# Designs tried in a protein design chat: VH-VL binders against q0atu2. Part 163

Target 1, 119 residues: q0atu2
Amino acid sequence: MLDKKARIRTSREYRNVFEKGKRLSGRFLIIYYVENALDNNRFGFITNKKIGMAVIRNRIKRQLRAIVREYQGQVKNKHDIVLVARAGIGKSSFEGMEKDYIAIMKKAGLFARNANKID

## First folded at step 8 (VH-VL)

Design tc24 (framework fv_dusigitumab)
Fold by OpenDDE, second read of step 9:
Structure tc24 (fold): chain C 119 residues (1-119), chain A 121 residues (1-121), chain B 111 residues (1-111)
Amino acid sequence: as target 1 above (119 residues)
Amino acid sequence: QVQLVQSGAEVKKPGASVKVSCKASGYTFTGYDINWVRQATGQGLEWMGWMNPYSGYTGYAQKFQGRVTMTRNTSISTAYMELSSLRSEDTAVYYCARDYGYYETSYFDYWGQGTTVTVSS
Amino acid sequence: QSVLTQPPSVSAAPGQKVTISCSGSSSNIGDNYVSWYQQLPGTAPKLLIYDNDKRPSGIPDRFSGSKSGTSATLGITGLQTGDEADYYCGTWDSSLSAEYVFGGGTKLTVL
């Protein structure tokens, strides 16, 4: 699981990302990202009611956290990153989510250039 | 008041490099991304890339990847855009622009006056 | 040529209303806020509209913006001779390498 230091946990922290960050959309995800004053990255996850019932939303959150954890070591430091799940994500496979995450993070330039896992 | 003042006109030969400066004032330089946009004579606006003055992080348009370098000197609140391997098609007015950088949007609320770069044999 | 499509030109008489369209796709206008820029002859672009429909300070309410689906529209009422300029829409495009994209520009002529 993601370390507490690697998580956005407060409404204030989320608002800061939304208000000051950039936004990019993928097929299943929208990411908001902004530089922070820390030495580590923090991730946030949002799943709204458009995705489905709470049980589905919680599943999606778990899957997204797993994806982020898998690749967190390859993400450029000093960023707050919020993942917003789009409505269609509920019908996607885990691999589809992972692919979308990698694609959008690459487009955002948030991955290290020599990340073998994502190349 | 916010101001972006760019360096003067440049005349270069093909294959050379040009480095345009953009000095910012009237605001916290490290607080806003600087974007570069160019415009060939009689043509539209073309986005080149962004640079974050605090971290130095950059994002370039694919078209210019490997040929453009955006940097900054925070001590003098100045951003730089260097374009190498110049060709005639690079002849244009080059603008720096401040990105307000809020939220789901990026918009350029202040612009430099532009720098004319002419590439000719 | 441009990722966002604008009419190359529009024209109207003083006092009339004009609209300038900006057509894109889901990866740009569909997902992101649109900005509009005015460029008077021989000058740098100026922010005219941001966040689809917001006006910066100093921009008169004659200028308006709207967005629907994958298209955006700039409206200008009470057209003045001083409005003669090129107008560009712009937004992020996530289908590319996270690039900001402009429309091809629209030349507004005041008859």
Scores: ipSAE 0.015, ipTM 0.662, lowest interface PAE 8.1, mean pLDDT 89
Fold by ESMFold2-Fast, scan of step 8:
Structure tc24 (fold): chain C 119 residues (1-119), chain A 121 residues (1-121), chain B 111 residues (1-111)
Amino acid sequence: as target 1 above (119 residues)
Amino acid sequence: QVQLVQSGAEVKKPGASVKVSCKASGYTFTGYDINWVRQATGQGLEWMGWMNPYSGYTGYAQKFQGRVTMTRNTSISTAYMELSSLRSEDTAVYYCARDYGYYETSYFDYWGQGTTVTVSS
Amino acid sequence: QSVLTQPPSVSAAPGQKVTISCSGSSSNIGDNYVSWYQQLPGTAPKLLIYDNDKRPSGIPDRFSGSKSGTSATLGITGLQTGDEADYYCGTWDSSLSAEYVFGGGTKLTVL
């Protein structure tokens, strides 16, 4: 679970990211992202009704939080980032979602370092 | 700007299949889901399903499950909807529409012009 | 029959105000945001309202939307002959299958 200060909490804060941020699409995820005036990153998660029933949406939210938490240290500081699940994400594996997240964060220029790179 | 251009009218016999195309331009095709909606003669709008052009995954309305297939060709930014085992009640205008997700919801912000499919013996 | 209920028709004179209702349940309108689509005769539907009450760029402010509980309303003020069309509400349904559902449509006649 992410620390309270690392979470986007209010509708106003979500709307700010959607209205002022950049949009980038992956296979299963869309991210909206904008620099913030804080000294830390904040994340939001959206699994709308299009994704499926509550049990599926809740599973996806748990898995996305776990992925974000795992790679939290690699994300460039001072950003608000909202992850929006796309149609079909419920048919993806955990590994598939993780790979998609890494790919879109790299393409957005939001990954400062790759923790798994040995060379 | 954003456009969705559909294939021309089709006349089919009962039991045949029809494949409608929807060519997207003016945006990144793989970045937005595509929905298919039909409208039978003198009736309202009926949702058929969604297709994610990036992943290729689909979801179909229960009514059409087993008869509909939605696909895409990303090299030409084109979505397809194929309906098999056609019946007279499948006579309708078929629309593709772009799905725009905003905040906690999604809606259809751009629509194709429609493809008339007539099923007659 | 449609999952969302709209009156089949409504009529008003030019310059008047008209409202079109859309009634659903807790699994659709009560749990999600509503959109409205305008379909002029012989044309494809056009997005008119999204997120209950927001207008896309290019939609005049005489069109408005609202939602209360399991019902949504489309309002049109300063009615013009060019508004003669079918109007559909739509939303996602959070029940067993995740499907987009439309209202049955309302034919607006400008008399």
Scores: ipSAE 0.760, ipTM 0.901, lowest interface PAE 1.1, mean pLDDT 90

Design tc25 (framework fv_dusigitumab)
Fold by ESMFold2-Fast, scan of step 8:
Structure tc25 (fold): chain C 119 residues (1-119), chain A 121 residues (1-121), chain B 111 residues (1-111)
Amino acid sequence: as target 1 above (119 residues)
Amino acid sequence: QVQLVQSGAEVKKPGASVKVSCKASGYTFTGYDINWVRQATGQGLEWMGWMNPYSGYTGYAQKFQGRVTMTRNTSISTAYMELSSLRSEDTAVYYCARDYTYYETSYFDYWGQGTTVTVSS
Amino acid sequence: QSVLTQPPSVSAAPGQKVTISCSGSSSNIGDNYVSWYQQLPGTAPKLLIYDNDKRPSGIPDRFSGSKSGTSATLGITGLQTGDEADYYCGTWDSSLSAEYVFGGGTKLTVL
């Protein structure tokens, strides 16, 4: 899936993004994001127990990773970005999550000008 | 400054419905989920459900399924909780609370002042 | 009935230390982070501790939290009369349809 250096792995790194980052909410997703001192982007994924049972949370996390991987070339470099699932995301389709991701990334100014999907 | 301001006290007869409001200010209303929690006199806190004000989607505690409805009006940053088929045991203070996510948890960082609902014949 | 178990009351003298326990199961405390809420008489609850052991701005360091396995503990040192309140633990429960659950509450009396 995502290259290991493109993943946020440690609790310290997650907490850094929450404490220093900007927050932007979508319909099904919240992103926290901050510029990093690295030469690449890193992504984190969080599905809280409030989302539902483990099988639902695991499906959502897998689908979010697939979406991020598909659009990784559109993301402006040198950011740590954490995706947090919102209550109700389990009732969304894959397409609904994808559209929400694109919308929030554009609104945050994190997508490069050549992103070819709209909303 | 984040504030959640709830509607005033209600007195209802058994079998009636009550609709409590919670007006948010000081933050982007659609950006945070809202939870509803009640507390009967001399009793503990009891979670009722969550509402996502952006999507309108909800999740209710099994105990209240079929009797509770949570909605919102984004144009006035207001959340609503309606409880139907009221019984005397529904006499309680009802709270709205804002849901905040930090790392792998979410918790209720700001609470409304509460709305007293009394159900009596 | 509460899902999480707390002692109904605890008491101590000013300046002393108390601990309040909160016991759950693998589907709630064992699976998730715990928060603590303080409720002064006649008021709404207030967030005291989140993420097991973190304090919001404005909460003095006399208040601390910890978690081990399926149990959580709230510690209060240097007790003051203004600490008299009901204290509730809370967390999400994954064994049901994703419900938030509270402890039964503990009434703290400072003599």
Scores: ipSAE 0.782, ipTM 0.910, lowest interface PAE 1.0, mean pLDDT 91
Fold by OpenDDE, second read of step 9:
Structure tc25 (fold): chain C 119 residues (1-119), chain A 121 residues (1-121), chain B 111 residues (1-111)
Amino acid sequence: as target 1 above (119 residues)
Amino acid sequence: QVQLVQSGAEVKKPGASVKVSCKASGYTFTGYDINWVRQATGQGLEWMGWMNPYSGYTGYAQKFQGRVTMTRNTSISTAYMELSSLRSEDTAVYYCARDYTYYETSYFDYWGQGTTVTVSS
Amino acid sequence: QSVLTQPPSVSAAPGQKVTISCSGSSSNIGDNYVSWYQQLPGTAPKLLIYDNDKRPSGIPDRFSGSKSGTSATLGITGLQTGDEADYYCGTWDSSLSAEYVFGGGTKLTVL
């Protein structure tokens, strides 16, 4: 599980990312990202009702948290990043989600130059 | 400017199939889901399903499961909705609509002009 | 037979205020953001309100939305003849395999 300090937790924090951040759509994920004034990155996860029933949404959130945790050390510092799950993600494999995350983060230029395991 | 332009009116016999197209422009086609909604004459709006143009995955209303197929051609930014085993009650105007998804919300912010499908013997 | 319930019709004179209700359940309006769509005669629906109470660009502030519990309300002040149309509420319903659901629609007549 992600460290508490690495999580976007308040409505105000989420609102700030959505209003001031950049938006980029991937295959299964939409990311909103903005620079923060902290020394660490913070991640938020959104799975709306379009994804499916609560059990599915919770599974997706768990999987996305696992993916983000795996690569968090390779993400550029001082960013707030919110992941919004797109329709169809529930039909994707974990590997598919991971691949999409890597692809969209690369496109956003959010990985550090010396990042590994993202090829 | 975001635009969704649909194909022309169709007249079909019962038991036949109809395929309606929806060409998108003014935005990144693969970045937004496409929904299909129909409206029988003098009736309300009825949601049919969604299609993710990037992945190709779909979600159909239970009512249309097994009878509707939503696809896309990304090279021409066009979504398709095919309805088979047509019945008289399928006579309606069919709309495509762009789905804007963010945070915990999803709504239809742009709509096609509609395609009239008439099913009659 | 619509999952969301709207009055079939409402009417008022120009300049007056009207409200259109939309009643649902915990699995739809209770848990999700509500959108409203305006459909002028012979035209495609148009997004009028999203996220319960937000207006898209181009929608005048005399249109408003609100949500409380399992119900939503559309408000129109300074009613104009051009407002005569059908209005639909809509939202997602997780109890129906995450289907989108509409209200039955409300016909607004400007007297």
Scores: ipSAE 0.761, ipTM 0.925, lowest interface PAE 0.8, mean pLDDT 94

Design tc26 (framework fv_dusigitumab)
Fold by OpenDDE, second read of step 9:
Structure tc26 (fold): chain C 119 residues (1-119), chain A 121 residues (1-121), chain B 111 residues (1-111)
Amino acid sequence: as target 1 above (119 residues)
Amino acid sequence: QVQLVQSGAEVKKPGASVKVSCKASGYTFTGYDINWVRQATGQGLEWMGWMNPYSGYTGYAQKFQGRVTMTRNTSISTAYMELSSLRSEDTAVYYCARDYVYYETSYFDYWGQGTTVTVSS
Amino acid sequence: QSVLTQPPSVSAAPGQKVTISCSGSSSNIGDNYVSWYQQLPGTAPKLLIYDNDKRPSGIPDRFSGSKSGTSATLGITGLQTGDEADYYCGTWDSSLSAEYVFGGGTKLTVL
């Protein structure tokens, strides 16, 4: 699991990202990202009922957290990043999600230059 | 060439556990979920659950919740399905199947050859 | 007792056309892509149709799939003796804890 300090938890924190952050849409994910004043990155996850039942949403969240955790060390520091799952994500593979995450994070310029395993 | 090769037939007593293996080759093992499906003699296909080889996360059919455990060893590209508290009704051929879940598509494109599990007193 | 309903059996002579229906609900066929699987006697299932109407490589075009509403249909033209098998439709059902569900299967007999 992601460390607690690496998570966006409060509504206020989410709101800040949505209001002040940049938005970028991928095939399965929409990311909102903004610089923070911390020494670490924080990630948030949004899955709505359009994705499916709670069990599906929970699955998606677990998968997304796994992806984020895998690449966490390669993301530029001092960012709050919210991942919003799009409705079609429930039909995608873990690999598909991972590719989409990598692609969208690259577009956002959020990976460090020395990042590996992102090709 | 994608292949799923399952372990051999098992004979178990009621109350015992069985663990079936499914060795994958010809593709990136961690990239695709593995599903398990069983089929009793003369009966239809019954889905048991899925396992994501990368994360190890699983989703089980409600019917098997608490009795089935799906795991994997990524170093040898092998998935496992363990079914405990076996009963006679668990006698069936058990299949592993790769879930090609990519973009908006989801289907079982490759199947193991099946493993016969017989539960009898 | 299967979530998806198929006719238990269909039959036709070689060269003829057969259709196999698969009836579901909004939570499964209505919302998700349907796949069809062929199971020859004594063998493992084989993917026949995916994404409602697409054929994997190696599957001849005499096999077709379609979906409308909460129902799916498998069509087989130019029926051959080698087509004698069990056919299953399958899809995900979000109402059943995101479970995959199969039809009861249809036994195709070539007369």
Scores: ipSAE 0.024, ipTM 0.651, lowest interface PAE 7.5, mean pLDDT 89
Fold by ESMFold2-Fast, scan of step 8:
Structure tc26 (fold): chain C 119 residues (1-119), chain A 121 residues (1-121), chain B 111 residues (1-111)
Amino acid sequence: as target 1 above (119 residues)
Amino acid sequence: QVQLVQSGAEVKKPGASVKVSCKASGYTFTGYDINWVRQATGQGLEWMGWMNPYSGYTGYAQKFQGRVTMTRNTSISTAYMELSSLRSEDTAVYYCARDYVYYETSYFDYWGQGTTVTVSS
Amino acid sequence: QSVLTQPPSVSAAPGQKVTISCSGSSSNIGDNYVSWYQQLPGTAPKLLIYDNDKRPSGIPDRFSGSKSGTSATLGITGLQTGDEADYYCGTWDSSLSAEYVFGGGTKLTVL
């Protein structure tokens, strides 16, 4: 589970990220992201009704939270990041969603530099 | 500037198929889902389905399931909607529209100009 | 038949206010955010309102939206002849695999 402080919770805060943030799309995910004035990252998760029935939307949301939690330490600090499930995500595998998340976060420049690089 | 430009009018006989194209410009084509909506003469808007141009995945309205196929060619930023087994009641203007996600919903922020399909014997 | 119910027509004089209703059920308007689309004669629809009450850039503040329960309302104040059009509400229906549903449309005439 993500810490309470690491979650975007209010509709107002979600809308702020959509209105002021940058948008980047992946195969199964879209992220909206903006730098915050806090000392930590916050994540939000959106599975809108076009994704499918509640059981599918709930599964996708749970899987996305697990993916974000696993890679939390790699994310550059002080960002509000909203993950939006794209149409068709219900047909993807967990591994497919995970790969897409890593790819979009790297493309956005939100993953910290590889500390193990020699130079 | 965002534009969706559709193919020209089609006249078909009952039982034929029609394939309408929708060429996107002014944005990253794979970044936004495409919806198809039709409108019979003097009637309202009817949603047909969505297509994710990045994944190629689709979802169709139950009414059109089995008769509609939505595809894309990412190299030319073009979406396609093919409707088979045409009947006279399929006579309509067919629109493509870009899907925009905002908070907990999505809607159609830019529309193509429409393609008139006439099915007559 | 449309899933969402709108009056087929409304009319008013220039400068007046009109309201257009859109009625649905718990699986669509009751559980989702509503958008409104304007279709001028001979043209494609254009997004007018999203997220129940928000306007895209370029849409005058004369246009407003609201939602209560299973119904939504589009308001137009300071009515102009250029507002003559068909107006459609739309939203996702959360039943089954979900589908986008439109109202039957309302023809606005400025007399």
Scores: ipSAE 0.808, ipTM 0.916, lowest interface PAE 0.9, mean pLDDT 91

Design tc27 (framework fv_dusigitumab)
Fold by OpenDDE, second read of step 9:
Structure tc27 (fold): chain C 119 residues (1-119), chain A 121 residues (1-121), chain B 111 residues (1-111)
Amino acid sequence: as target 1 above (119 residues)
Amino acid sequence: QVQLVQSGAEVKKPGASVKVSCKASGYTFTGYDINWVRQATGQGLEWMGWMNPYSGYTGYAQKFQGRVTMTRNTSISTAYMELSSLRSEDTAVYYCARDYQYYETSYFDYWGQGTTVTVSS
Amino acid sequence: QSVLTQPPSVSAAPGQKVTISCSGSSSNIGDNYVSWYQQLPGTAPKLLIYDNDKRPSGIPDRFSGSKSGTSATLGITGLQTGDEADYYCGTWDSSLSAEYVFGGGTKLTVL
């Protein structure tokens, strides 16, 4: 699990990211990201109802949290980042999700320059 | 500005197939799902399915499973909807619509002008 | 026949207020955001309301939306002749393999 301090938890926090942040779409994910005034990054996860049943949405959310946790140490500091799962993500493998996350985070320029294991 | 421009009217015989195109412009084509919705004359809107232009993955309404195929050509920002084994009840105006997704919501913010498909003997 | 239930028609005189109801269930309206679409005669549908009560750019504040429980409502104040159209509510339904569902539509006539 992600540290409590590394999570976006309130509707206000989510709204701030959606309204003021940048939007970038990948194959399976859409990310919204904005700089925050903190010393740490915060992550939010959204699994839309169009993805499918609650069991599927919960599985996807769990998988995305695992991916974010794996690479969180390589992400530039002081960002709020919301991951929105796109339709069809339930048909992808975990590796596919991971690759998409890495790709979209690279496009956003959110990985540190010295980040490793992201190629 | 965002635009979805669909192909022209089609007239088909029962049992044939029809393929409608939807060309997108004014935005990143692969960044938004495309939905297809039809409307029979004097009837309401009926959702057919969605297609992810990046991955090509689809989700079809159960009613059309096995009979509808949604595809795309990313090089020309065009989505396609093919309906096979046409019946008279398939006579309708067919719309493509862009799916805007964020947070917990998903809605159709831009629509094509519609394509009339007539199935008659 | 439609998963979401709307009155088939409503009517009022110019300047008056009308409301259009949309009734569903816990698996659709109860759990998901509702959108409303306006369809003028002979034209494609147009997004009118999203996220229950938000208006896209260009939509006048005469149009409003609300949601409570498993029902949604579209409100139109200061009714104009140009508002004569069909109105559809829509949302996702997780019980139907995550299908999008529409109401049956409501024909608004301006008297």
Scores: ipSAE 0.060, ipTM 0.757, lowest interface PAE 2.9, mean pLDDT 91
Fold by ESMFold2-Fast, scan of step 8:
Structure tc27 (fold): chain C 119 residues (1-119), chain A 121 residues (1-121), chain B 111 residues (1-111)
Amino acid sequence: as target 1 above (119 residues)
Amino acid sequence: QVQLVQSGAEVKKPGASVKVSCKASGYTFTGYDINWVRQATGQGLEWMGWMNPYSGYTGYAQKFQGRVTMTRNTSISTAYMELSSLRSEDTAVYYCARDYQYYETSYFDYWGQGTTVTVSS
Amino acid sequence: QSVLTQPPSVSAAPGQKVTISCSGSSSNIGDNYVSWYQQLPGTAPKLLIYDNDKRPSGIPDRFSGSKSGTSATLGITGLQTGDEADYYCGTWDSSLSAEYVFGGGTKLTVL
């Protein structure tokens, strides 16, 4: 579960990340990220209309939150990170989304060195 | 500089297929979805579908489902839109456009110059 | 037979102001953010407004957008002859399967 303080909640805060942040894309995910002035990370989740029907969009959002929660301890502190579901993500498996998340976070330099899900 | 350059004009007979290309430059091709939009002479814009160049997955407007196929070749940063079983009403300018995600929506921030397709008997 | 309704034409003199409306439903404009595209004669469309009211870099502030309920509005002040173009609103529609929908377009004539 992501604590309230670990969530980006307001449209103003989301727009700040989009306007000032860096963008990096994966196969099923796009992240926008910026260093914050807080002592903790905050995550936002977006599943826009082109992803599919509400049932699919809600499932993906829940799965992305679960993935982020699983790996939250491995993310370098002091970042606002918005995950945007990319067109076609609804055709991916949970494992596919998880692998994409890990790959994109590593590529962005946002995971601690050697960060990964423990075997 | 971000640029989308489309293939040249095509003239086709009814029942034929046409394949339009859209070559991207100035950005990471696989990083942005591509949309296809057409416009008949003197008419408005009509959305045809999206293609994710990283995954290869697509979504098509119901009107074109079964007749359109969108693909890409990542090695040359090129997107393709193929429309089959052409009819005279398919005569239009076809555009590719880059999909930009901002907050809870997405829109088309860069467009190709258009490819005129004429279907004549 | 566009999903979003726009007036087919609007006209005004140089220096005047115009407003172009775009009317939709709860599944499109009412549920999403609106963009506006300008198409000069013989050219591809160009993004003019996004996220209801934001301007891309290079778009002058005499162009503005707004949204209320299921309708959006494009405002243009200080009209110039170079503004003669077709203007299209656009947004995603969530009613059954997601599709991007455009308004029918409004031809602006600066007389």
Scores: ipSAE 0.811, ipTM 0.919, lowest interface PAE 0.8, mean pLDDT 91

Design tc28 (framework fv_dusigitumab)
Fold by ESMFold2-Fast, scan of step 8:
Structure tc28 (fold): chain C 119 residues (1-119), chain A 121 residues (1-121), chain B 111 residues (1-111)
Amino acid sequence: as target 1 above (119 residues)
Amino acid sequence: QVQLVQSGAEVKKPGASVKVSCKASGYTFTGYDINWVRQATGQGLEWMGWMNPYSGYTGYAQKFQGRVTMTRNTSISTAYMELSSLRSEDTAVYYCARDYEYYETSYFDYWGQGTTVTVSS
Amino acid sequence: QSVLTQPPSVSAAPGQKVTISCSGSSSNIGDNYVSWYQQLPGTAPKLLIYDNDKRPSGIPDRFSGSKSGTSATLGITGLQTGDEADYYCGTWDSSLSAEYVFGGGTKLTVL
């Protein structure tokens, strides 16, 4: 689970990332990301209505938090990062979401130099 | 600037298939979903489905499941919607629209000009 | 026909105010943001309002939107002849396989 310091908590903070940040689209995920003035990373999670019912959206949100938590040590410090789940994510396995997350974070240059690569 | 340009009008016989194209320009094609919406003569707007151009994944309205196929060719930034087993009730203008996903919302911010499909004997 | 209910027509004189209602249920308007689309005769729809009450760049402030419970409203003040069009509300329906749903459309006639 991510501790409270690693979470984007307020609508103002989400809005800042969306308006000021860079956007990259993956297969199942879109990330918005911006450097922050803190000494740590913060993550936000958005599952929109195109995905389906609240039960499905909540499951995906939990799985994405678990993925982010497992790889938090690989992420370059001082970033606010919002993950937006795309509609097709409901067709993905947990492994598929995990691979998409790693790929998009590497593309963004957000993984530390020594992070493991997907070949 | 963002543009979606659709293929020209089609006339088909009942039982045939039609494939409408939608060519995108002015943005990163793989970054935004494409939705398809139709409008029968004198009727309202009817959503058909969405297609993710990066993954190729789709979601179709239940009414069209089994008759519609949405695809893309990323090398030419073009989305396609194919509707099979055409009936006279499928006579309509077919639109593609870009889906802007932002902060738990999605809305159709740019639309193609429409493609008229006429199904007649 | 349509999942969301709009009046089929509305009319008013130039300079007047008009409102167009859009009624749904808890699974669509009650759970989701509403957009409004304007369709001038012979043209494709154009985004007019998004996220219940937000205007895209280039849409004048005489167009406004609001949402309360399971209903949404489009307001047009200072009505002009160029506003003569069909207006559609739209939103996602939060069912098992989410679908985008439109209102039946409202024809606005400027007298």
Scores: ipSAE 0.079, ipTM 0.729, lowest interface PAE 4.8, mean pLDDT 87

